# VHH binders against Methionine synthase reductase (mtrr-1), part 33

Target 1, 246 residues: Methionine synthase reductase (mtrr-1), of Caenorhabditis elegans (q17574r271to516)
Amino acid sequence: TKPFEVLVVSAEFVTDPFSKKIKTKRMITVDFGDHAAELQYEPGDAIYFCVPNPALEVNFILKRCGVLDIADQQCELSINPKTEKINAQIPGHVHKITTLRHMFTTCLDIRRAPGRPLIRVLAESTSDPNEKRRLLELCSAQGMKDFTDFVRTPGLSLADMLFAFPNVKPPVDRLIELLPRLIPRPYSMSSYENRKARLIYSEMEFPATDGRRHSRKGLATDWLNSLRIGDKVQVLGKEPARFRLP
Short names: E, the ipSAE of ESMFold2; O, the ipSAE of OpenDDE; V2, 0.75 times the mean of E and O plus 0.25 times the DockQ between their complexes.

## First folded at step 22 (VHH; framework vhh_ozoralizumab_d1)

Design x14 (from w15 with F103W; at its last look DockQ between E and O 0.35; V2 from the best seeds 0.00; counts 0 for: pae E 12.0 > 2)
Fold by ESMFold2, look of step 22:
Structure x14 (fold): chain B 246 residues (1-246), chain A 123 residues (1-123)
Amino acid sequence: as target 1 above (246 residues)
Amino acid sequence: EVQLVESGGGLVQPGGSLRLSCAASGFTFSDYDMYWVRQAPGKGLEWVSEISWSGGSTKYPDSVKGRFTISRDNAKNTLYLQMNSLRPEDTAVYYCAAHSYEWYLSPSEYDYRGQGTLVTVSS
């Protein structure tokens, strides 16, 4: 299953009446174009959106790694020969050719709070002794409360950490090694006609709690709400379950 | 360079017990949440237990809760799984695994996995 591109042809917000009993519903319509003939979608089927990381955050990270100027050069990436990740998606092996911008925009999860191994790499990547000491504390048993209170619970991203530690310049290959895979997000189609799929969603249909901003709803919902007519988005098809008789 | 070596598997009768060990080397063991996962014949990987990097939190699926106990010794770089009241459906290859993130983990998304140790529960 390969991603393909669809076109946003409608992006509308459903305005709530003055009643507090009706939550805002949002609707987007995407045009499958020529891909409609290759796909057999029906209302109720799921479409998986490849939600990109925000360009501002990607550029900031790549700049801090010293590689923004080569972000669009094609390169060959491979799995670290010393380790193997189960079902990790690193485009170098399966694609052999990709770019750093593509990898950080579509393949790596830059929004999840860094784990201790990544924070240790950040500590190893600064010449500022105060930054190094603080980052090593966050990796330590003494810093366990601070890590929970200031990194994990607030859901600070890699970009947030780099902003807080301005002299950290991590090696890009260590980030590729340690960042988790970015996973496509499913949405059910409410209708599919004339090669166009309509998706209607509300806050109750997304896994979220009051006040939470650091989960799947935050990235995918904010991205969906930002779509405008003419935007192109990447999606994955889903193979239906098969039944065979002998 | 990274090694996770499981041991302690074997043949056991239903109702019996086994204690699995996983020796870790080549990485900072205390930085990682640790997991036991298993693969029954002809099936995919199933999460069996997890323990936080400090050892302060443990979690289990309903299928093993109350029968299995995960523990770790960060001074010895060793992960353990105590399995009690074993049933034939517990027959599987058991792997230890490590992951650097505590959120958004799926059963197929680990940084490292060992070679596994076979547990067979039969009469």
Scores: ipSAE 0.000, ipTM 0.351, lowest interface PAE 12.0, mean pLDDT 75
Fold by OpenDDE, look of step 22:
Structure x14 (fold): chain B 246 residues (1-246), chain A 123 residues (1-123)
Amino acid sequence: as target 1 above (246 residues)
Amino acid sequence: EVQLVESGGGLVQPGGSLRLSCAASGFTFSDYDMYWVRQAPGKGLEWVSEISWSGGSTKYPDSVKGRFTISRDNAKNTLYLQMNSLRPEDTAVYYCAAHSYEWYLSPSEYDYRGQGTLVTVSS
């Protein structure tokens, strides 16, 4: 499946955004235009939005990797000929010719909690012995509970980890290798009529914790909240098994 | 060198059972979620089972749910698949695969995958 462009034609609050008793809900309406003819939606079907990562967070990560200055330079990815991976190939969610900024903005999920392999890379990428020790604990057999309780369960992002361990400077190539694919976000349609689909969504929030210094809204929530009438957005008509933006 | 070596495949009658094993080496086995996938003749790769790095979570598609059981021994760097009540449609080459994350499986996006072991279910 290939992404296609739709037009935001309505965006409004359906609940009192100032209420502290109920969660804020918004309704977004998108026009599929000429693409509607190819789509056979039924009630309950979902729209999959191609949600980009926040620019500030991408910049932060690239800066920590020491590559912010070259983030917009066109580069070509290649497989390390000395790789020990079986059937090594460039991931489908990454273009061979691209920029670091594009990859981290549209291809890589930087909000998902890092897996243990990535945590290990972080441990190897710090000059601080205390940071290294703690990170190694998290990815050790003895640290399974700590990893679950402090990283996976609360859903700490890569940025959260980097904030928590300020001396970690991960290699960008390893991040590209280990970060999961950024997946379009599904939202159930409340209605579909006249080439237009409506969706209602509740805001998702993540509170500040020991590992997350600041509360944040979900990636999709924040992005959807930023949408305005007239905006053009990329969507998929069904769940992608393999996806990358052009 | 990273290796995943599957074993335990063979010929079995419908209703029979097999137990597959996958021996892992060359990487930190306990850091990865592990999967079984299969490829039947003329078909694409199909996800068969999933187990989290800790072994605390398992997932199955409806096609094998109740019949197959995935397990792992991190101390032995070994993945297992117990297959019961086998059917002719289960005939395939079975692969073990490793991935860093649990979500959004793609047959082409596993970090590591073995050479496979053939399972043939026939009367």
Scores: ipSAE 0.166, ipTM 0.586, lowest interface PAE 1.6, mean pLDDT 88
ESMFold2 (binder alone), look of step 22: mean pLDDT 82; pTM 0.823

Design x15 (from w15 with T28Y Y104T; at its last look DockQ between E and O 0.23; V2 from the best seeds 0.00; counts 0 for: pae E 13.8 > 2, grease 24.9 > 24.2)
Fold by OpenDDE, look of step 22:
Structure x15 (fold): chain B 246 residues (1-246), chain A 123 residues (1-123)
Amino acid sequence: as target 1 above (246 residues)
Amino acid sequence: EVQLVESGGGLVQPGGSLRLSCAASGFYFSDYDMYWVRQAPGKGLEWVSEISWSGGSTKYPDSVKGRFTISRDNAKNTLYLQMNSLRPEDTAVYYCAAHSYEFTLSPSEYDYRGQGTLVTVSS
């Protein structure tokens, strides 16, 4: 399905945001406008928000790739004729004509823990022999436990990995190839009436532990917290299988 | 060159069993989650089974759960699918596919996929 625009009509705290005993909860109401007639929501349905990646984190990654200066230049993706992949194709979640900034902001999940293939790419992209050795360990059979314990289970982001290995300079084309699709985030509607959906969400926070250099809020939490009345946001009416932002 | 070569398909009667194999080469097999997908005549690709890169986790749709078993041998770079209690509706070309993450929104998003092996279940 194709994303469509809705309007934020309310955003408020429903719990004391300063309480240490109660998790902070916020209520957001969105107006579907003319799209409401087609959605046929039922109680218990979820709204799927197209959540963008944080600009600072995107810039950080692009800078490490050495392509920040061309991040906003229009580019056309093409398949390498020398590719060894079977049935090579441009990922469906990426536009053929786009910008690096757009791809990393709206199409690629930079917050998911890198898979072993990506870690291998990182290992091959560092000039530091110690970094290379450690990264190769993580993506080796012998390092399976370490990979699980220190990368996957804690949910380290690509940025976390790049911070941990400061000499890694990954090729941007390989990141585009290996990073997973940025998936819309579902939130259950607490109510739906008069073309408006209300949702309540709890804040999610990740501490500066387990390989994370800095504490951070969840991608969706941080983005939702930034929403204000009058904002227009992209949503999907149903669970996405295939989608592309305009 | 990356290759995924499926084998083991053929004609089988309803209630019968088959074991598919997929031989992988040209990439780090153990780095990837592996999948079986199938395409019946006139239908789209359907996810059939999933196994994590470590082999520690497997997933099945309800349509094949209890009948199919996915496994892998990373030392041999080989993926397997044991199919029991086969039904006519299981008739399809079966593909081996690889992905770098434990989720796939669409079969078109697999990193690698073989040419497939035909399984025909018929009386």
Scores: ipSAE 0.313, ipTM 0.701, lowest interface PAE 1.8, mean pLDDT 89
Fold by ESMFold2, look of step 22:
Structure x15 (fold): chain B 246 residues (1-246), chain A 123 residues (1-123)
Amino acid sequence: as target 1 above (246 residues)
Amino acid sequence: EVQLVESGGGLVQPGGSLRLSCAASGFYFSDYDMYWVRQAPGKGLEWVSEISWSGGSTKYPDSVKGRFTISRDNAKNTLYLQMNSLRPEDTAVYYCAAHSYEFTLSPSEYDYRGQGTLVTVSS
C-alpha cells in the first residue's frame, strides 16, 4: 500500500486541557478526499500515520555528521553486502534514490535508544579519549549494566547521545545502516463517514512499558498535538503487510 | 557467527502444555525485538508472538492469545514460549526470529531466524 495525503479538517479537545489532574484527549478528523473510493474502512479499523522526525533533531544529527549542507541533494541508497542479516532491505515505501533529509525525516527512527553496535560506531567517531573510553565501555560486555542504566532505561535518543558526547562525528552511512526503520503509527478510527475519519487519542498512548524515552511522550503523540486544520498529512491506507503471511 | 537454537519441541496430547526455548549467540540479544513464527506442514510461515527488546511489550494474534506466553531473559540471551491448551492445529515447526526494527513486509524479512523445533499435538 502506497502512502497518500489527507487533510486535517478538525482538531479539538474532548476533556479540559487546563486541568493538571485530568489527562487530555484530542479528536482529529481527516478528509480522505478522492482516496476514499478505494478504501473500505469502518469504525475500529486502523489508519497508519507517516509521522516525521522533528526537523531540529534531524538537522542537528546531519550537521554533526558533516552532511547538513548536502542534505537536500539527491543520492542513491545501497545495501551493505557484508551484513549477516537475512533480509537487509530498503523500506518498501522508500525509493532507492532519495535525499539524506528525507531518509532522516521519514525513513529512520532517530528516537529509539541506540543499540550497542551504534554506540561502538560513536566510539570510533571521536578523537576525544574520554568520550571514546566511555563509549567503548557502554558497548562492552562488562558495561551491560551501565548501558541499561544510562542509555536504555532513560530512553536516550541518538540526538541525546550526540549532545552528551559533543566531539562525536559519526559517518552518515553507518547511521543509515544501523538506525531502525521509522514505522507508520496506527490509530483506530472512532468513526468514518463522508470520506472523513475521526480519531481519538490520549497523551498516554505510549506508556513507559519498555522504559524507552518515546514511551512517555511519543513522537506520534507530539506530532498529532501539533496538527492544525488545513494541514496535509501522509497516511498508509490499510495495515502494513508486516502481519500478512503467504 | 549468529546463532538462534530452538529447543523444547516434541509430542504432546491435545490440551497439554509445552515450553520452547531459543538460545541466542553472536549478536547483542538485548538490542533485538524477538519473535516466534511457525510453519505447519505444507503451509507458509505464521506469526505467533512478539516481545520487545526489554520484555516490556508482548503481542499475539487472536489464534494463540490467552494460550501462549512469550518471555525473554536478557541475562541468559534466551527467548521462551509457553504454550498451554495446545490444539492439533498448533502442530508446526516453531522458529525464533530476531528483528532490530518492528517493520517487516513478510516473514522472510526477519534479520535472523533459527532452524526450528517441531511441535506435534496429536493423540
Scores: ipSAE 0.000, ipTM 0.211, lowest interface PAE 13.8, mean pLDDT 75
ESMFold2 (binder alone), look of step 22: mean pLDDT 81; pTM 0.816

Design x16 (from w15 with S52T S100A; at its last look DockQ between E and O 0.37; V2 from the best seeds 0.00; counts 0 for: pae E 11.3 > 2)
Fold by OpenDDE, look of step 22:
Formats: C-alpha cells, sequence, structure tokens
Structure x16 (fold): chain B 246 residues (1-246), chain A 123 residues (1-123)
C-alpha cells in the first residue's frame, strides 16, 4: 500500500509529564480526511506512522561517510555490473533517483542494531588496528556472545557504533546495501470516529548504558512528541511488505 | 561468486517426506539469517521458514508449523528443510534465501536467493 497524508488535530498529555511515579502518556488524534472511506478500520486496529530518522543523526552518519557535502545532490542508484549477488536489484524501499539525505532520513533504519555483515564492513573501514580487532571479534563466531550482549541486546544504533569506534569511515554504498528498511511504526487506535483516529502512547526511553553513550528516546516517541496541531504526517493503513515514500 | 544451490526436490505422494538442502558459497554464511521461501504456480512468494544466523531460533508460518523443520550447519555452509506430512498445497518451487537482519521478512528483499528446487506433491 502507498502512504497517505493525515492531519494532526490534537496532541496532549493525558498524564502528568512531570510525575516520576506515572509513565508519561500522550494522546494524538489524526484526521484521515477523504481517505477514511477506504480504510474500514475496526476496533483494535493500528495506525502505521511513517517515522523519519532524526536529522542530526543522519548528518552525523553522512559526515562519517564523508558524503555530507553531497547529501542533497540528486543521484541515481544502479546495480554494479560486477556484482556477485544473485538476482541483484535495487531495494524496493529506495527510489532509483533520490538523494543520500532522503534515503537515510526516510528509507533506511539507522536505529536498528547493525548485523554481523555490517559490523564486518565497519571493521574493514577503520584505520585503527585496535578498532578493527574488536569489530572483527564482534562479528566472528567466537564473538557471538559479545555481539549479543553488547550490540544486539542493548539495541545499539549505527550512530552508537560509530561513536564507539571513532576512526571508522564506512562506505555509504555499503550502508545503503546492508541497512534494513525503515519500517512504519504501529500504534493501536483507542478510538475511531468521524474520520478521526485517536491513539495513546507511552514514552520509550533508552538510557546511556550498555555502549550507548547518550540517552535517547525511541525514534517514534521523539517524533510523536514533536507533533503539533496542524501537522501533516504520512501514514499507512496496513503494514505493507514493500513500500517507499513518494 | 555468491551461490545458493538448492537440492532435494522431486515428486512425492501426499503424506510423504522430503529433505531439502541449500549449499551456500561466496559469502560468510554464518553472518546471515537464512530462510526458505516457496512459490506455487500462479502465486507469489511465501515465507516458509526462518533460522537465525546462530541457529538459536526458528520460525514457521501456521501453514507448515509442526510439519517442516529448518536447520543449518555453519561449518558446512548448508541450510536444510525437513518436510514431513506433505500436502498437495505444498507443491511449489522452494528457494533458499539469506538476509542480514532478523526483524524484516520481505520475500522480495532478501540479500541472496537461489534458483530453487521443485517440490511436487501428487497422488
Amino acid sequence: as target 1 above (246 residues)
Amino acid sequence: EVQLVESGGGLVQPGGSLRLSCAASGFTFSDYDMYWVRQAPGKGLEWVSEITWSGGSTKYPDSVKGRFTISRDNAKNTLYLQMNSLRPEDTAVYYCAAHAYEFYLSPSEYDYRGQGTLVTVSS
């Protein structure tokens, strides 16, 4: 399915945001407008928000790749004729003609923990022998436990990894190849009436522990918290197997 | 060169069993989650089974749960699918596929996929 635009018509705290005893909850209402007739929502259904990656984090990654200066230049993706991949194709979640900034903002999940293949790429992209050694350990069979305990379980982002290994300069084409698709985030509707869906969400926070140097809120939490009345946002009515933003 | 070569397909009667194998080469097999997917005539790709890179976790859709078993041998760079209690609706070309991440199942977005092996279940 193709994303469509909805309008934020209310956004408020439903709990005391300053309470340390009660988890902070917010209520957001969106108007589906003309799209409501096609959605046929039922109680318990979820709305899927197309959540973008934070601009600051995208810039950080692009800078580390050495391509920040060309991030907004239009580019065309193509398959390397010398590729060894079977049935090589441009991923469906990216446009053939696009910009690096657009891809990293709306198409690629930079918050998911890097897989072992990506960690291997990081290991190959550092000039520091100690960094290389540690990264190779993490993506080795012997380092399986360390990978699980220090990368996957804590949910370290690509940015977290790059902070931890400051001399890594990954090639942007390999990031595009290996990073997973940025998936819309589902939220259960508390109500649906008069073309409007209401949802209540709890804030999610990740502490500055387990290799994460800075505390952060969840990607969706931060984005939802930033929404204001009158904002237009992209949503999906159902979770698609394949999608990309216009 | 990256290769995934499926084998073990063939004709089998309903209720019968087959064991598929997938030989991987040209990439670090143990870095990837592995999948079996199938395509029946006139239908799209269907996810059949998943196993994590370490082999520690497996997943199945309800359509094959209890009948199919996925396994892997990282030392041999080989993926397996044991299929028991086969049904006519299991008739399809079965593909071995590789993906770097566990969380995303898209039949169209695997990193690598083989040419497939035909499984026909018929009386």
Scores: ipSAE 0.165, ipTM 0.607, lowest interface PAE 2.0, mean pLDDT 89
Fold by ESMFold2, look of step 22:
Structure x16 (fold): chain B 246 residues (1-246), chain A 123 residues (1-123)
Amino acid sequence: as target 1 above (246 residues)
Amino acid sequence: EVQLVESGGGLVQPGGSLRLSCAASGFTFSDYDMYWVRQAPGKGLEWVSEITWSGGSTKYPDSVKGRFTISRDNAKNTLYLQMNSLRPEDTAVYYCAAHAYEFYLSPSEYDYRGQGTLVTVSS
């Protein structure tokens, strides 16, 4: 399904009578406008929000890679000739012709805690021997407790790691290769009337329906809380295209 | 450069056993959580087992728990699946898969997946 743009027309707090949770409920209303005529939505259907990564984090990462000044230039992605997969091809979650800003803002998950292959690239991307040693320790079996305590449990993002290791300057092409796809977040419509969909959500965590368990909730909740009347957001329908491996 | 090559599939009678292997190359095997997934004829992908990058934790769905055992040898870059007490419903193409994060998202979202090996459990 192709993403389309909708307009935020309301964002309100909704008190939940009898709730003993510390979180409040919030209602967001989006206007489908002319797109409503071509859509077959019903109450209870899910809207998948294309939740962008925070601009400050994207800019910080791209600056650290040395590519912020060209972030809006069109580029073509190609398969790295030194990397071979079975049935090698361009990853389905990236575009052949796009911009670095688009990739890091809407296509790549920069909030999920880095896995060991990404941390190894960070280690290979610094000339500081103390940084390299520490990052290699985090990749090792001997450093498994430190990885859990420092990276996984605190939920450090790529930006957090780059901040902690200021001399690391990773190649942007390796980040594009190793970062996972940013998956749209599903939210059920509480109502759909007059081209407008209302969505009620709580600050309490909900299970991810597309397989992401933790960082999608944090990113999506923070983003939804930031929406204001007049904001334009991208959405997918109830049966969106899914990333598939060969 | 990245390869996952499954082997050890074949024809087995109900109640029999097979051991599948997956040889990994072109990436740092010990950085990846490893998975077995399967696809029965005409069905979607089904998760079968999971082992963390260090080998410290394994998980199984109820459909195979107690019958299948996943293991890995990081020195040999090899993943294994020991399959005991095989049933006709275990008939499928079995794939090994790799994922760099500690949690997989779904069977279709792994970083790498092999071409598979056929296991047939005949009536």
Scores: ipSAE 0.005, ipTM 0.360, lowest interface PAE 11.3, mean pLDDT 75
ESMFold2 (binder alone), look of step 22: mean pLDDT 82; pTM 0.822

## First folded at step 23 (VHH; framework vhh_ozoralizumab_d1)

Design zz1 (from v12 with Y104R; at its last look DockQ between E and O 0.09; V2 from the best seeds 0.00; counts 0 for: pae E 11.0 > 2, placed apart)
Fold by OpenDDE, look of step 23:
Structure zz1 (fold): chain B 246 residues (1-246), chain A 123 residues (1-123)
Amino acid sequence: as target 1 above (246 residues)
Amino acid sequence: EVQLVESGGGLVQPGGSLRLSCAASGFTFSDYDMYWVRQAPGKGLEWVSEISWSGGSTKYPDSVKGRFTISRDNAKNTLYLQMNSLRPEDTAVYYCAAHSDEFRLSPSEYDYRGQGTLVTVSS
């Protein structure tokens, strides 16, 4: 299904945001407008928000790739004719004509822990022999435990990795190739009435530990927290099995 | 150039055994989870087995569990599938496939796949 636009009509704290005893909860209400006629929600159904990556983190990655200055230039994606990948096609979530900024903001999941192939690319993209050695260890059989303990378990993001290895300058095309797709985030609706869906969410926070460069909130949490009345957001009305990002 | 070349297929009687091999080249084999998938005539692609990049974890569907064993030799860039107690319903083209990222969330999205080897189980 294709994402459609909804309107944020309310956004408020349900709990005291300054309380240290209770997790902060926020309630968002969105109006589906004309799209409501086609939507049949049942109790327990979820709304799927198309959540973008944080701009600062995207900029950081693009800068490290050396392409920040051209990040907003329109480019046309093409399939390498020599590719041996199965079903070599531009993913449905990626537009043929796009910008690097757009891709990294809306199409690629930069928050998930890098896999071994990506770590290897990072290893190959550093001029520092110590960084290279460590990265190669992390993507080796011998380094499996280290990988699990220091990368996977704590859920280090690409940005965390790049921060930890400051001399790594990965090629942007390899990142595009290896990063997973950014998927919409589901939130259970607390109510659906009069074309409006209400959801309540709890904030998720990740501390600056275990290799994370900075304390951060969950991707969706930060984004939802930034929403204001009158904002237009992209959502899916059903499970994103056939999701295409706008 | 990435290549996955399956071998070991053939005609076998019910109850028989075959061992498939997949020779990988053109990519870092040890960085990828490897899979066997099969396609029977007139049917869609079916997942047959999975092995993690390190070989430490294997998974099977119920249809082949206890009969098939996936293994790999990263030093030789080779994937194996030992198939025992073969049944007529196992008749299919068998493909080896590679997947680089568990977070891509689509079990049907493999990065690379071979040309396949035909396994025919018939009396």
Scores: ipSAE 0.308, ipTM 0.695, lowest interface PAE 1.6, mean pLDDT 88
Fold by ESMFold2, look of step 23:
Structure zz1 (fold): chain B 246 residues (1-246), chain A 123 residues (1-123)
Amino acid sequence: as target 1 above (246 residues)
Amino acid sequence: EVQLVESGGGLVQPGGSLRLSCAASGFTFSDYDMYWVRQAPGKGLEWVSEISWSGGSTKYPDSVKGRFTISRDNAKNTLYLQMNSLRPEDTAVYYCAAHSDEFRLSPSEYDYRGQGTLVTVSS
């Protein structure tokens, strides 16, 4: 349940990166170091990577909310301990002191296409009547096809929406309430020995046809591709007997 | 507003059957893989079934395989779970869940989860 740090010790291509006949596959090796004695892993088990949101997207969102200048100040948030969903106003949540930067970098899923509740908050957060009208249409029954065609299917993120609607300045507390929790991403080990785990993953090229689209697989893959020997990354431990899936 | 509303739970004798349904609204149902998960009293969440966004692939853990059948109707935005040969160990709150990623390695990693419907299997 607590993340710990591991060291990237190799990153290499498994398949020919210039072959157009097969997807590019890469292998990374991470060294568990002193944490290896505390954890029992076997091949086929998953390592859960704490993939951070990109700093530029986080800064852009926090600036649009008008809170970038206080992003590193401590604030109090309420968290439901059973679901880990963040909701400041629901009874039964536990309160936690953190920062806005930490929340938006490591805790909140900012890449998921906004749903109806979040789009309604965006509509309420602009003084531009053309933006408001369009946003209200996207979250209405009449605009359901447009939402599917132009937001969900292309996978537009919150940052993409804010870029498209430049006068929207959402309240940060409403974003914290409505954004889903960012969950660590599991990757299966291909091997584990001598405190080192090897992982093979496919490099997927996700289209950016309009230049504003991102997907969650693209986020994790892009982050993994950015890792270099000597990088330190955060992972979560595994409880294999309780949470193994078929 | 996103809603997943489960129904069809209740009290049933061992060996009986129930059909759960989950009405989805406020999101594009056909773009999501759908899941049933359950929580027995005092226990954590347990994955029960999965169906792909198109309905072309279904998966079950050994504890329910052959007894439970997941299905979906994308035209009606509805997910179903047919539960046969119920046993007391199946007693739990059953949740409908939606997820947009293709892997299913963490029962706490769902985009949406409903409020659940109680299934009690006892004499």
Scores: ipSAE 0.000, ipTM 0.191, lowest interface PAE 11.0, mean pLDDT 76
ESMFold2 (binder alone), look of step 23: mean pLDDT 82; pTM 0.821

